# Miniprotein binders against p81326, part 18

Target 1, 226 residues: p81326
Amino acid sequence: MLHFGGFIMEINHISKILEKEREEYIRNKVEEYLKQGFSKDDAVNKANQSWRTYIGHRIQDVIYNLLKKFLKDSGLKVTTDKALNNRNLPEELDKVKRLIAINYGEYLFLPDADVIVYKVENNDIKIIAIISVKNSFRERRFETTYWKLKLKESPVTSHIKVFLATPDKDNEISYKCPNGKPKKMRIILEYELDGIYFLKEDFEETEKAKHFGKIVEDIIEISKKL

## First folded at step 3 (miniprotein)

Design B7b
Fold by ESMFold2-Fast, scan of step 3:
Structure B7b (fold): chain B 226 residues (1-226), chain A 83 residues (1-83)
Amino acid sequence: as target 1 above (226 residues)
Amino acid sequence: SDLEKLAEILIKYAERLIRYAEKLLEEGRPEEAIELLKDAVRWLQLALEFARKNNLDELAERIEKLIERAKELIERAEKIKES
């Protein structure tokens, strides 16, 4: 039996840890910049920018570890684009890398795939899903959408689900039509991607836009159809 | 078949690596040539899996010959390196 309640509990626990970590990180970084001679306003701005970069990697690591833990008993494996960039790859990971490669005429490139879920059956590898982790949408707004559209062009990769996972603390894609005005980014991301998973409670839920607590269940269901 | 087109792209990519590796061997750079040749073999092995799964026997035979050629070049490069 899958215990998704345990998964939700761990998400809630980690969310609280990350908020305390943010307060401590900002405090320490502001102090560092002040010691370097920056003004209070500049120190605060630099500390916030530093946090945006740090938390992006931190959330990616959290998602990787949660998925690895909760998908293990379903026979599913999890890796990262960082792991695939190692020079000396195990045979299995080398195959994973090549099975997500995108064609650009004479050249093949990897998509920006923060977390990759796959399965191994009879020594054959099937890629289930690629998860893009975004803390902010200020820059590279449609990068995940670009990779989804490219993956759809090949019969080898067209079955791969492309998901976005985000806390969306700035409410950039939490609602389709806030204040009666359509949000282009939310509408396009939901339309083109296979799902958006929010690491927050307040957002407009649809068939494709869900709380992150649903991702393990959804991935397992997808894997059964492959 | 779209899978045949993908296999052809992987073959073309591997052939480019083999040609560049041959130039590196001529330039006395066997270690770099071996690295490229091993990468070419991996691309060709993926292409071979696609060909075999789709019962593309002629394409599979062509890929197998390219893998053999790349492995022969690796052996040649290893001997040059030892010298």
Scores: ipSAE 0.011, ipTM 0.515, lowest interface PAE 9.0, mean pLDDT 84

Design B7c
Fold by ESMFold2-Fast, scan of step 3:
Structure B7c (fold): chain B 226 residues (1-226), chain A 83 residues (1-83)
Amino acid sequence: as target 1 above (226 residues)
Amino acid sequence: SDLEKLAEILIKYAERLIREAEKLLEEGRPEEAIEKLKDAVEWLQLALEFARKNNLDELAERIEKLIERAKELIERAEKIKES
């Protein structure tokens, strides 16, 4: 519906800001590397790699703030695994932490849950989804899949949806081979995860692989079934 | 563990590709065999990364042997192709 138009407009506004920030960042980094004696081509490549690291942290913060803003009117709350690792935790967040923790014998570990969506109804906490934010797949390619499989082992956590959010600038999982088949990594991630949300326009949507603009609507729909 | 289960899925897929490549070599189709073997090596390298990062030494050793086998088959297929 039209009520999700505000979310899409906010994404478009932020995308334009990030595009301008990228241009300035790359320009400054190219200048820096040229002054260090790198060739023009090397300076450009190093600047692009530096941007990929920088934007990863920034995208995670953006996603957290967008979801917090647009889910609150649906009675949904948003937190982060960083918040849950605080030593002196409020009662509500302590309960959230307990409900997503994975057992390894004597030890409990949190999954790699960059963003966590939950609801509170009648003093009960229901975890809706965890979202892993990946800017690149160069390292830790299947970490999100590992956490999904671990969460499925327990009746306490088996209902939790596990999503991947990514711009996939390097076309690591949105690329198709000449025969039209997805890359192996895309096949595994789409099969095991509950959804992939792309922060890019140029890709083929499937039932589980969608534009990031659809995430709020999908989470609200999931929440209604719990 | 589920991590071992995930690695074993990748290993099993790679083993299937190796078997398909062996059949292709028997049928005189070395170029197609090489493509499948290169695919198998990519899957196995990924499984090896998981095994090593999680200190699964026995699984890592098994994966390394499969990679060696696949590379030997590639070399064999390249020689057949050149003949």
Scores: ipSAE 0.000, ipTM 0.113, lowest interface PAE 17.7, mean pLDDT 79

Design B7d
Fold by ESMFold2-Fast, scan of step 3:
Structure B7d (fold): chain B 226 residues (1-226), chain A 83 residues (1-83)
Amino acid sequence: as target 1 above (226 residues)
Amino acid sequence: SDLEKLAEILIKYAERLIREAEKLLEEGRPEEAIDKLKDAVDWLQLALEFARKNNLDELAERIEKLIERAKELIERAEKIKES
């Protein structure tokens, strides 16, 4: 059902599926690398590196499918920047692509928008939000913030909400002041972005930093104010 | 208006893509030229929508001519690609 409790239940269910998928993925990749002649230690290391890449794409797909399912009855549509980078686009998606483009003087480029939420009213498209999905923050930690600041420069895109969604397994941005020392990345991301949604239970909650289970109701509320 | 200025930016970008595509065709690179020309048509179609919604008839006519030009170049590139 389209109850927010159902959304939270589905998130919990998928989390358990991803853990089982991880176990099988690692086992299969270790076998594959062993057959290629790598040592057991190297095979395990390479399998874990492969999983980190794989899970990034998997989390993005999961978020896309969950949002598509739970926003459908509210008249909201969902796409991805992967879909928008296809050379042959349906008219509707081509318009979405152009409406999120960032201006660099005489040039327009797409932001890194993993998931895009929009609505269609009277054949006009209005972009509601873009969601950046990050599995880790080793490099390019402020990329989402950069895109947010660029979108704010144009009256065409300034209304678009920019959200970050992350499991943050390494606790890189889960807390503002661990052991009393400010964590710049969390502080800056929370300040500049419209929201951070955690795919985990343990983190410092604020008005802008919430559990991912809140994202559907937040997006619906935002769409009504537009 | 901001939408008129955006339409002008889209036209400028599309014109650049068309020039780049023409150069690629001269260099015997039709597939890359087609990619740029299709992108140019997409930007011009958006610009055309903005122009029409703002009742900019002269700008709309100019954009339509640029779309025609880009499509002619795509046809030419497709023939080069086949050969």
Scores: ipSAE 0.000, ipTM 0.207, lowest interface PAE 14.8, mean pLDDT 82

Design B7e
Fold by ESMFold2-Fast, scan of step 3:
Structure B7e (fold): chain B 226 residues (1-226), chain A 83 residues (1-83)
Amino acid sequence: as target 1 above (226 residues)
Amino acid sequence: SDLEKLAEILIKYAERLIREAEKLLEEGRPEEAIEKLKDAVRWLQLALDFARRNNLDELAERIEKLIERAKELIERAEKIKES
């Protein structure tokens, strides 16, 4: 129990750190663009665009480090797709990479798996879950769903849970029927994926749509049943 | 079996990487060819491990021959790169 409570506290602490980081980042970027000759309005717009790209990578790193820390004592290991793209790959990670690969005839491709959770038992590797981290849903709405459906086609990968983690700042998938109108994206993502974990307080909670604070206990329970 | 299906998928992918590497060698791009051939060997090594663990001797022999072929092409590419 203790590490689940600690996990929630650490999420809250990191959220405050990211808020201060945002303020400093925007201020510095606005100054940079002003020095390049952009107008104040253009500088602010460009700084905000730069932050959206930066925070996407930052959230992925945060999620990776939190899961690595809180899953370690349960015998679970965590890696990233960036690690799997290294030229000199350790044997263990090489096996992880191969166990999530998807067949397209003569081609093998990796799904977009920002964070990967696996376990090692008697020198055998079993993939538990992949987590896709989305800061926004503008042009890649069903990308995670596509990878889930492809993984289901193979007996090698069909057991792998596919989760989405998102702050959903624009309320794009936070509610199923806002103002009485069904939100297609939220409904489809919840239906097809194994879970949606929100890095925010205000959202419609269901059996599959939860606060990010629940992800550690859910992954541990899944790993015990495999 | 699921294992045999996985092995066939890995073999087919490796065969494609070998063909791409041969084309790269013909185009005078040995460094890229070596990279693809090393990838092919890694996929074939995984398939070979699966075949050996399940006593699939004929499949293991087929995979071993492909690994030998890929290694021969790496040696050829290294000599081209040196020159």
Scores: ipSAE 0.000, ipTM 0.357, lowest interface PAE 12.6, mean pLDDT 83

Design B7f
Fold by ESMFold2-Fast, scan of step 3:
Structure B7f (fold): chain B 226 residues (1-226), chain A 83 residues (1-83)
Amino acid sequence: as target 1 above (226 residues)
Amino acid sequence: SDLEKLAELLIKYAERLIREAEKLLEEGRPEEAIEKLKDAVRWLQLALEFARKNNLDELAERIEKLIERAKELIERAEKIKES
């Protein structure tokens, strides 16, 4: 449990920072839209919509930075899909990109991998995990499961763990049977994926559905088996 | 084996890029052809490393020949670009 308590403290600290950042972001965006000639109500609505997009990217960046910081001492490296989309890649990242590629007959495509954890041993790269970051699920509910099922088909990628990380603010997947009715999205995601990590306190915990504070420990354990 | 089948799929992907590059050269688009050929070489180098590490000597030789062909096409494309 090296740095486990420090990781949880950092998550709590960042949560407080994000709330203040939200207030400032919305205030600035409302002012910007008002300057563009939008009504007060339209400016507020557009600012809230802009925040939903912004926070999605912001949570991804936060997760990237937290994992990079707390996995470093275990010899693990972290990159992002955004970094892999650069035209000029360092040799190491180019190899990471090609090692996560999925076969479609004569074609190869990259999965949607928001955060990627890998290790380098004896100049060989081994991919440990892909983390999909979802702020909301409305129309993107099973994308992560599709990529997991495709990765399983190849001996090169079948070992790669596929995780979902989410605040799930709208309680879309927080419980398997809310009000006694099976929640299809939660049940399928938990069944198909290697883990779901919640950036919130209120959710149904299982062997595969955990608080985000446990992700570092889990990744380190998985890396030792590879 | 499953590993050989995977390597063959990577080879087919690279061969597709080479065919697309040859068509681009015929269309007078050498810069785009070079980009595709360089991508093909990178995929083939990864496949070669994979084949060598798994002692697939015949497959490695086949990949080496494809890399050489792609490099020859890059050299040809560079000359067309300069003209």
Scores: ipSAE 0.080, ipTM 0.583, lowest interface PAE 7.0, mean pLDDT 85

Design B7g
Fold by ESMFold2-Fast, scan of step 3:
Structure B7g (fold): chain B 226 residues (1-226), chain A 83 residues (1-83)
Amino acid sequence: as target 1 above (226 residues)
Amino acid sequence: SDLEKLAEYLIKYAERLIREAEKLLEEGRPEEAIEKLKDAVRWLQLALEFARKNNLDELAERIEKLIERAKELIERAEKIKES
């Protein structure tokens, strides 16, 4: 398999698996809640809410594993904000954590960086990109833009690309109004962020809004300029 | 040029942590002071690597002195803690 051809194949395979996994997950969770004494309607509602939480974490893990696999041959490394929160960090990951941290006076906090891509050249660490994974935009629609704007304030982090990756199943940012104009949320996200990568087939591509299959190529190109 | 700005930012942040640690020591809070000073040393060591890599000798010397100062304050804080 070709490197990028393999990546596209694996994305399509995972998409099919997640769809089948949903049906089995919902059935099992409904049965579980019914055994706990919930009504049928409550059990269904709870199972659907549980799936929304589960799929969010699952998509993050999938993206992490795909990027780790397909960026390896380009000398790029991938980590997660979860890994950076471990107590005993290897020296390399501690440096990554320091280079991505946001300054709030006395305090340093990590951005909401689900996946982090960096490179090591001549023992120097350079952060390439942060990828925020969003399954829905109901409550935290501009959180990714907040982190992008904060990162731009510092010479340490201003070069870091901030990407959004989303299936956008509810068409919240791939939807267009009847006049053909994108929604305000889509306009703001596309303007502020360095790119939006959709985990779906049906949307209008722009210079910054692309199919997720383009992300590996884009990251490699960016890394060569840093 | 970007590397010099990076080093200057890290130095400025570390200097703030050192000042905050000095205030914590005056307030009788040595454990919190030690945590801030250790954080300052980590930031300064990163800045030192960048300064040395780019042959910024004056900047490297400044950073080394700040690391020494932070370590002195850690030793002082450890003695206060023992008490």
Scores: ipSAE 0.000, ipTM 0.183, lowest interface PAE 16.6, mean pLDDT 80

Design B7h
Fold by ESMFold2-Fast, scan of step 3:
Structure B7h (fold): chain B 226 residues (1-226), chain A 83 residues (1-83)
Amino acid sequence: as target 1 above (226 residues)
Amino acid sequence: SDLEKLAEWLIKYAERLIREAEKLLEEGRPEEAIEKLKDAVRWLQLALEFARKNNLDELAERIEKLIERAKELIERAEKIKES
């Protein structure tokens, strides 16, 4: 049996590492831009823009490694769409890729699934969930929703859970309007997706909107029903 | 059923890849042909699993024959590549 307290402790540890990493990254980038002749204000702004790009990839890697580590004892396996885009795939990953592919008439395309959880049982592969990782909603806000709706169209992929994982630093889907109602974007994402997992403490919790610390136990429960 | 429609669609997609591979072989591009043929075999194998799981014996036979054809073309392409 997986000890979920260990997962939560690891998340907290990584969060502290990421904050120190941010401070060091910003300091180094500010120094770099100052050396290039930018003003202090411009250097700080450019460093913050650079961090936003960096952290997106970094959070995806963190989530992949955490899920791989904590799902292993439950017989669950984890991969990424980046891994699946390799030309020469092991047979197992090739099958995973084909089990999540979406039909567009004469063409098949792989969804942009940052992290994919699957199981191998009696030589059969079952896709459990795909997780879209977003650190910002400035662009492509409903991309994950689009992939969910497409996956629902096929009997092969309709069972696959589609989750969003986000720190939501800008409170884009955590914010309530003055009348206390969630933003339209939050309402649509929560309605269409199977869950939203926040990498932050301050958000409105619902049956579908949870702290990221709940994701491992939720995925294990889903896998038992497949 | 929806699974039968999906299997039929996968067969049509694999057939398209096989036709594209045949054209690539005619153009003297065996490496690209092999890539498309291997892709076709993998889609056909997925379709075969669906057909077998749902006891669609006639569909399974059709898929097995297409897999054999694609594998024969891979062997031909490998010989051309070696040359």
Scores: ipSAE 0.176, ipTM 0.660, lowest interface PAE 5.4, mean pLDDT 85

Design B7i
Fold by OpenDDE base, second read of step 4:
Structure B7i (fold): chain B 226 residues (1-226), chain A 83 residues (1-83)
Amino acid sequence: as target 1 above (226 residues)
Amino acid sequence: SDLEKFAEILIKYAERLIREAEKLLEEGRPEEAIEKLKDAVRWLQLALEFARKNNLDELAERIEKLIERAKELIERAEKIKES
């Protein structure tokens, strides 16, 4: 358990590490897009967009792998929405997919679920939590809250905890009232979600806003109550 | 595997820190080099635990060699600091 705490603190550096690759990545992508016949301005814009996607996926992959590793000993399982997009799913994952689906009348759709935590007991699957991973909040700021609210509307999914994990590199939601001014996004996200977990040290801690190091313990505790 | 990719990310970061530390040593900045090398060792130890837990023996061996190199550089930096 003690070695786990030190490891999780090192996660704070992941965002900084990845950002150091930005200049080289952008340069290489600009050159690639120029060779494809794009203008300089278009190449730069496309490179920046590609970077945002790239870094987002890398952070998501890190979080997924960490959760998978740390929850394994507790008997909890982890999957992703990407894994559920396959036509031919194993029975277990097909059940997981059905248990997170949101009803829109004639249609069922899946919430955005970067990481899904579940347990298998007596051949029954119980969904414990969905973790949304966000590197920045420039786009779709309240998408995670929308999915949380939709999951609450059904007795099948109302118990599912929805967490946000973020390095919040631009300090968009790190503090509630910096300089006496309320941060609308932080307040709303904290109110609507079951928790926000920061991959950094510089943030305002509350009952719901914690360091990412606490997420494993919180998930295990929730799993025992289900 | 996703696990190998994760370990490789940590290794690449540690290798970068080691290279930066080597430059700092050349510049006569051993204290800053030691800090970077200690950080590199921490990341490599994490990668090592991950590799061992997942029976990635070849990767574990590679990481152990990098840890050894980083420790040797720390010893060198400490000697330069004392001189």
Scores: ipSAE 0.020, ipTM 0.358, lowest interface PAE 4.6, mean pLDDT 87
Fold by ESMFold2-Fast, scan of step 3:
Structure B7i (fold): chain B 226 residues (1-226), chain A 83 residues (1-83)
Amino acid sequence: as target 1 above (226 residues)
Amino acid sequence: SDLEKFAEILIKYAERLIREAEKLLEEGRPEEAIEKLKDAVRWLQLALEFARKNNLDELAERIEKLIERAKELIERAEKIKES
């Protein structure tokens, strides 16, 4: 209880920090582009494009750090696909990498897994969940569902929960049509994935579509069944 | 079983890496051979763990022999590299 309340408080605090960070980032990037000889309008447009890329990575880092902090006391470990692509990989992380690999005939590839939650019991590693973090749905909108469907094909990976975490600021999948029907993209993502966690307040909650504040307790509950 | 089929996939993948490594050794490229052989050993060790946990004794024995073969090739490659 108290643990989950603290998690929600930190999410709210970080959201306010990110708002201030945006203002400073845009100001600094506009100045940089102006020094490079771009017009004021071009500098502003390029700064906004740069922010969209930056915030995607920043939200991934925030989610990684929050989950690492709040899952620690439950004996759960957190890593990233970036960490798994390092050349000097520790034995434990090398095993995590291999346990999420997908077969393509003669080849084995790592799925796009922004954040990975696993546990170690008696030197055995079990992957609990993969969390895909998406800032926008303009491109690669069904990428997460592709990885979910591929993971289901193997007895080694079929148990792994695949979640989507998104602020969905443009209401691409949180918006509901006037007749009450969700958009096709929302319907498909919610159907195929194990859950969608929104980093926003205004959306239609369902059994699988929840506030990000619920993710820690959901992951802990899932881990107890494994 | 599905797990046995998966273990066979890992074995075939490791065998491919071992064949590629043997060719690299013939071409005088021991460092690249070592990288492929170490990768093969890690896949085989994972397959071995699945075989043992599921009491697939014959499959486990096959995997152990492949690991031994890959490790022998690593030792050979490391001696070539030293020179």
Scores: ipSAE 0.254, ipTM 0.704, lowest interface PAE 4.3, mean pLDDT 86

Design B7j
Fold by OpenDDE base, second read of step 4:
Structure B7j (fold): chain B 226 residues (1-226), chain A 83 residues (1-83)
Amino acid sequence: as target 1 above (226 residues)
Amino acid sequence: SDLEKWAEILIKYAERLIREAEKLLEEGRPEEAIEKLKDAVRWLQLALEFARKNNLDELAERIEKLIERAKELIERAEKIKES
């Protein structure tokens, strides 16, 4: 347990570490896009968009690997929506995919699920949690909330916990009422989601808003009740 | 593997911190150097755990050497601070 705590505290610096690579990454990408014939303005915009995607994926990969590592001893399994986007799935993952699908009448669609935690008991699969990983909230601010609400509408998926994990580098949702002004996004996300887990220390802690270090314990506890 | 990639990122970051700390020592700023070196050790320890868990022995050895180097620099910095 002690080694886990120290490890998780270091995750607070992941965003800071990755941001140090930004200037060099942007410079190199701008040069690449200029060579492809884009204008300077277009090259800069494309480079910035590429960076956002790149850093987002890196954070997702860290969180996925951490959860996979720390949940393994509890017998819990971890996958991703990317792994489920394959035509030829193993039986276990095909079942996972079906158990998180949302009904739109004639169609079934998957929620955005950066990380999916599930257990296998007696050859039955139970989905425990979906974790959405967001580095920033500039785009699609309430997308995770939408998926939570949609999952809640079906008795098949209503039990699935939906968590948000974020370093919140721009302090968009770290505090509910900074300077006496309510942060709509923090309040709504905390209300609608089952939890928000911060990869940082500087945030307002509540029952639902916790440090990322608590997510493993919370998931294990939820898994015991299912 | 994704874990190996992450370990390499942590190593590169730690190596940068070590280089910055060495420069701070040359500038006569041992306290700031120690802080950076302690951070480097923490990141390297994290990388070491990843390497060991995934049976990446060569990478683990490389990380251990970097930890030793960082610790030696901390000891040097502490001596400079006391002087």
Scores: ipSAE 0.020, ipTM 0.318, lowest interface PAE 6.3, mean pLDDT 86
Fold by ESMFold2-Fast, scan of step 3:
Structure B7j (fold): chain B 226 residues (1-226), chain A 83 residues (1-83)
Amino acid sequence: as target 1 above (226 residues)
Amino acid sequence: SDLEKWAEILIKYAERLIREAEKLLEEGRPEEAIEKLKDAVRWLQLALEFARKNNLDELAERIEKLIERAKELIERAEKIKES
C-alpha cells in the first residue's frame, strides 16, 4: 500500500529544516569571512557561494534517502552514481552501471546520474529512472538534457526516464514566461526531459513540471509498464 | 537490429580495453591490465546475454572467444604480478 500523504509531509518537514540550516550556515560563514578580513559584501557573497555547494550535496542525499524509503514497498531499488564509482561493486550494482552506459564511438562512458531507480525481476535488471539534482542553473544548464538525448539513442537506455529535481530558489526555471518573457532554460528543460520536480510550492505546474511530492507515484506507474 | 548494433558497440569497446591491457602488460603494469581486462570481460558478458536472448549464434560465438582471450590474458597478468 502507497502512502503519498506521508511522503509529502516528510518533504515539507525537510524543507523547513533546510531553510533553518541555511540561515545558520550563512550567518556562521559570514562571521568567519569577516574575521578573515573580508568586507561585509564579500563575506555575504562568499557565504552564499559556499552554501550553494553545500546544499547541492545535501539535497542529493535527502532525495536519495526519501526515494529509498518510499519506493521500498514497491520492490524498487535506489542507488547513486557515487555508489557506482566504488571499485568493489556488488554484481547487481555493476550491472546497473553497465546498463546506463553511453556510446562515444570506440568508448563507453557513464552519464552523470545523481540518483538511479531500478528494479530486479528474475535476475534481470531494468533501469526505470535517472534523477539529476540541481540547486542552481548558473552553470552546466543543459547537462541533464545532454544525457537524456544520449540515452535516447540506444535501444538499451532509450526507455530510461530522465528527471530533474530542484528547489529552484532563484526562480530560474519556475515559470515559462514570467512578465511575458520566455525563459529559455525552463522551456528547453521541460521539452527535452521526462519531468521536472520542484522542491518548492510556487511554480508553474504542467503535465511534466510537478511538485516533488508526485515523483514516487510517477516512478511506480512507470515501473509497472516495464 | 538496433540491439545487435548495440552488442557490436560493446564488443568494439571491449576489444579496445583488451588492446590497452596488452600495452599495459608490455609496460610492466599488470595490475592496471587486470582491471581493464576484468572490465572488458564484464562488457562482453553483457553483450553475450543480449546475443543469446536474441538467438544471434554467430555473434555469441565471437563474444565467447573474446571472453576466453581476455581471461587468458588475466591469467598471464596474474603470473607476472606474482613474480
Scores: ipSAE 0.381, ipTM 0.773, lowest interface PAE 3.2, mean pLDDT 87

Design B7k
Fold by ESMFold2-Fast, scan of step 3:
Structure B7k (fold): chain B 226 residues (1-226), chain A 83 residues (1-83)
Amino acid sequence: as target 1 above (226 residues)
Amino acid sequence: SDYEKIAEILIKYAERLIREAEKLLEEGRPEEAIEKLKDAVRWLQLALEFARKNNLDELAERIEKLIERAKELIERAEKIKES
């Protein structure tokens, strides 16, 4: 099938779907908590906390599906770490799994790679990028940078780009700050990672911190250099 | 080369899997041994690709012999499983 519309149009469409999904989710969770005997205010607060967890997984799935759809015509393939943890892997995915593995002495382990972009040329597999999807930075803030630093240690994995994708709803790393210094977390993440892609409009772009709408073009450009 | 170092790491990892598989065979656990041996073969095949692409002929020959050894152990394990 032909892809209709541009990547940015698809992001805008999905944003509207997610807002409707949020309203339905909150309504259902409020009803659930009210049935459990919570007050209206407590039910609303608990429903909002539940949504924050739910949207994390939902955004990860959205990013996977968007990248799969819009990278296909460029000969790029997309998979997930969840898919790679299946015991009965096709030969191609088994090789992807082995090409991103990190050495710990006598052991090899997969990094935490929510979304993985690779290409196949003449039966050779080349890993282009891994994307870590973060809905919140309240804890385990530097986990993505740890995996980036480990991947850099091997000639097999050192070329792999490590990106962070995040809505950053609480403005923890994407705030507008005309005359202010970025937070320490933003400085470290931007320095160590190959890029940060924000699923929001209101922030100051840099060479490495961009609107999510630019990720497809950036990945295609990187793949041409491999 | 850096690829020689990574190939050696993969060889060591595969050798560990082969040793674990041999122990499992001694314990009468051929199905688990086969799984580890197949995993070892896949790591060795990747190491072989690195060795060949970088013209490391002596290393490639060593890897090929290890793959042959692992496959022989798989055949042995399959016969034990059937018995």
Scores: ipSAE 0.126, ipTM 0.623, lowest interface PAE 5.6, mean pLDDT 84

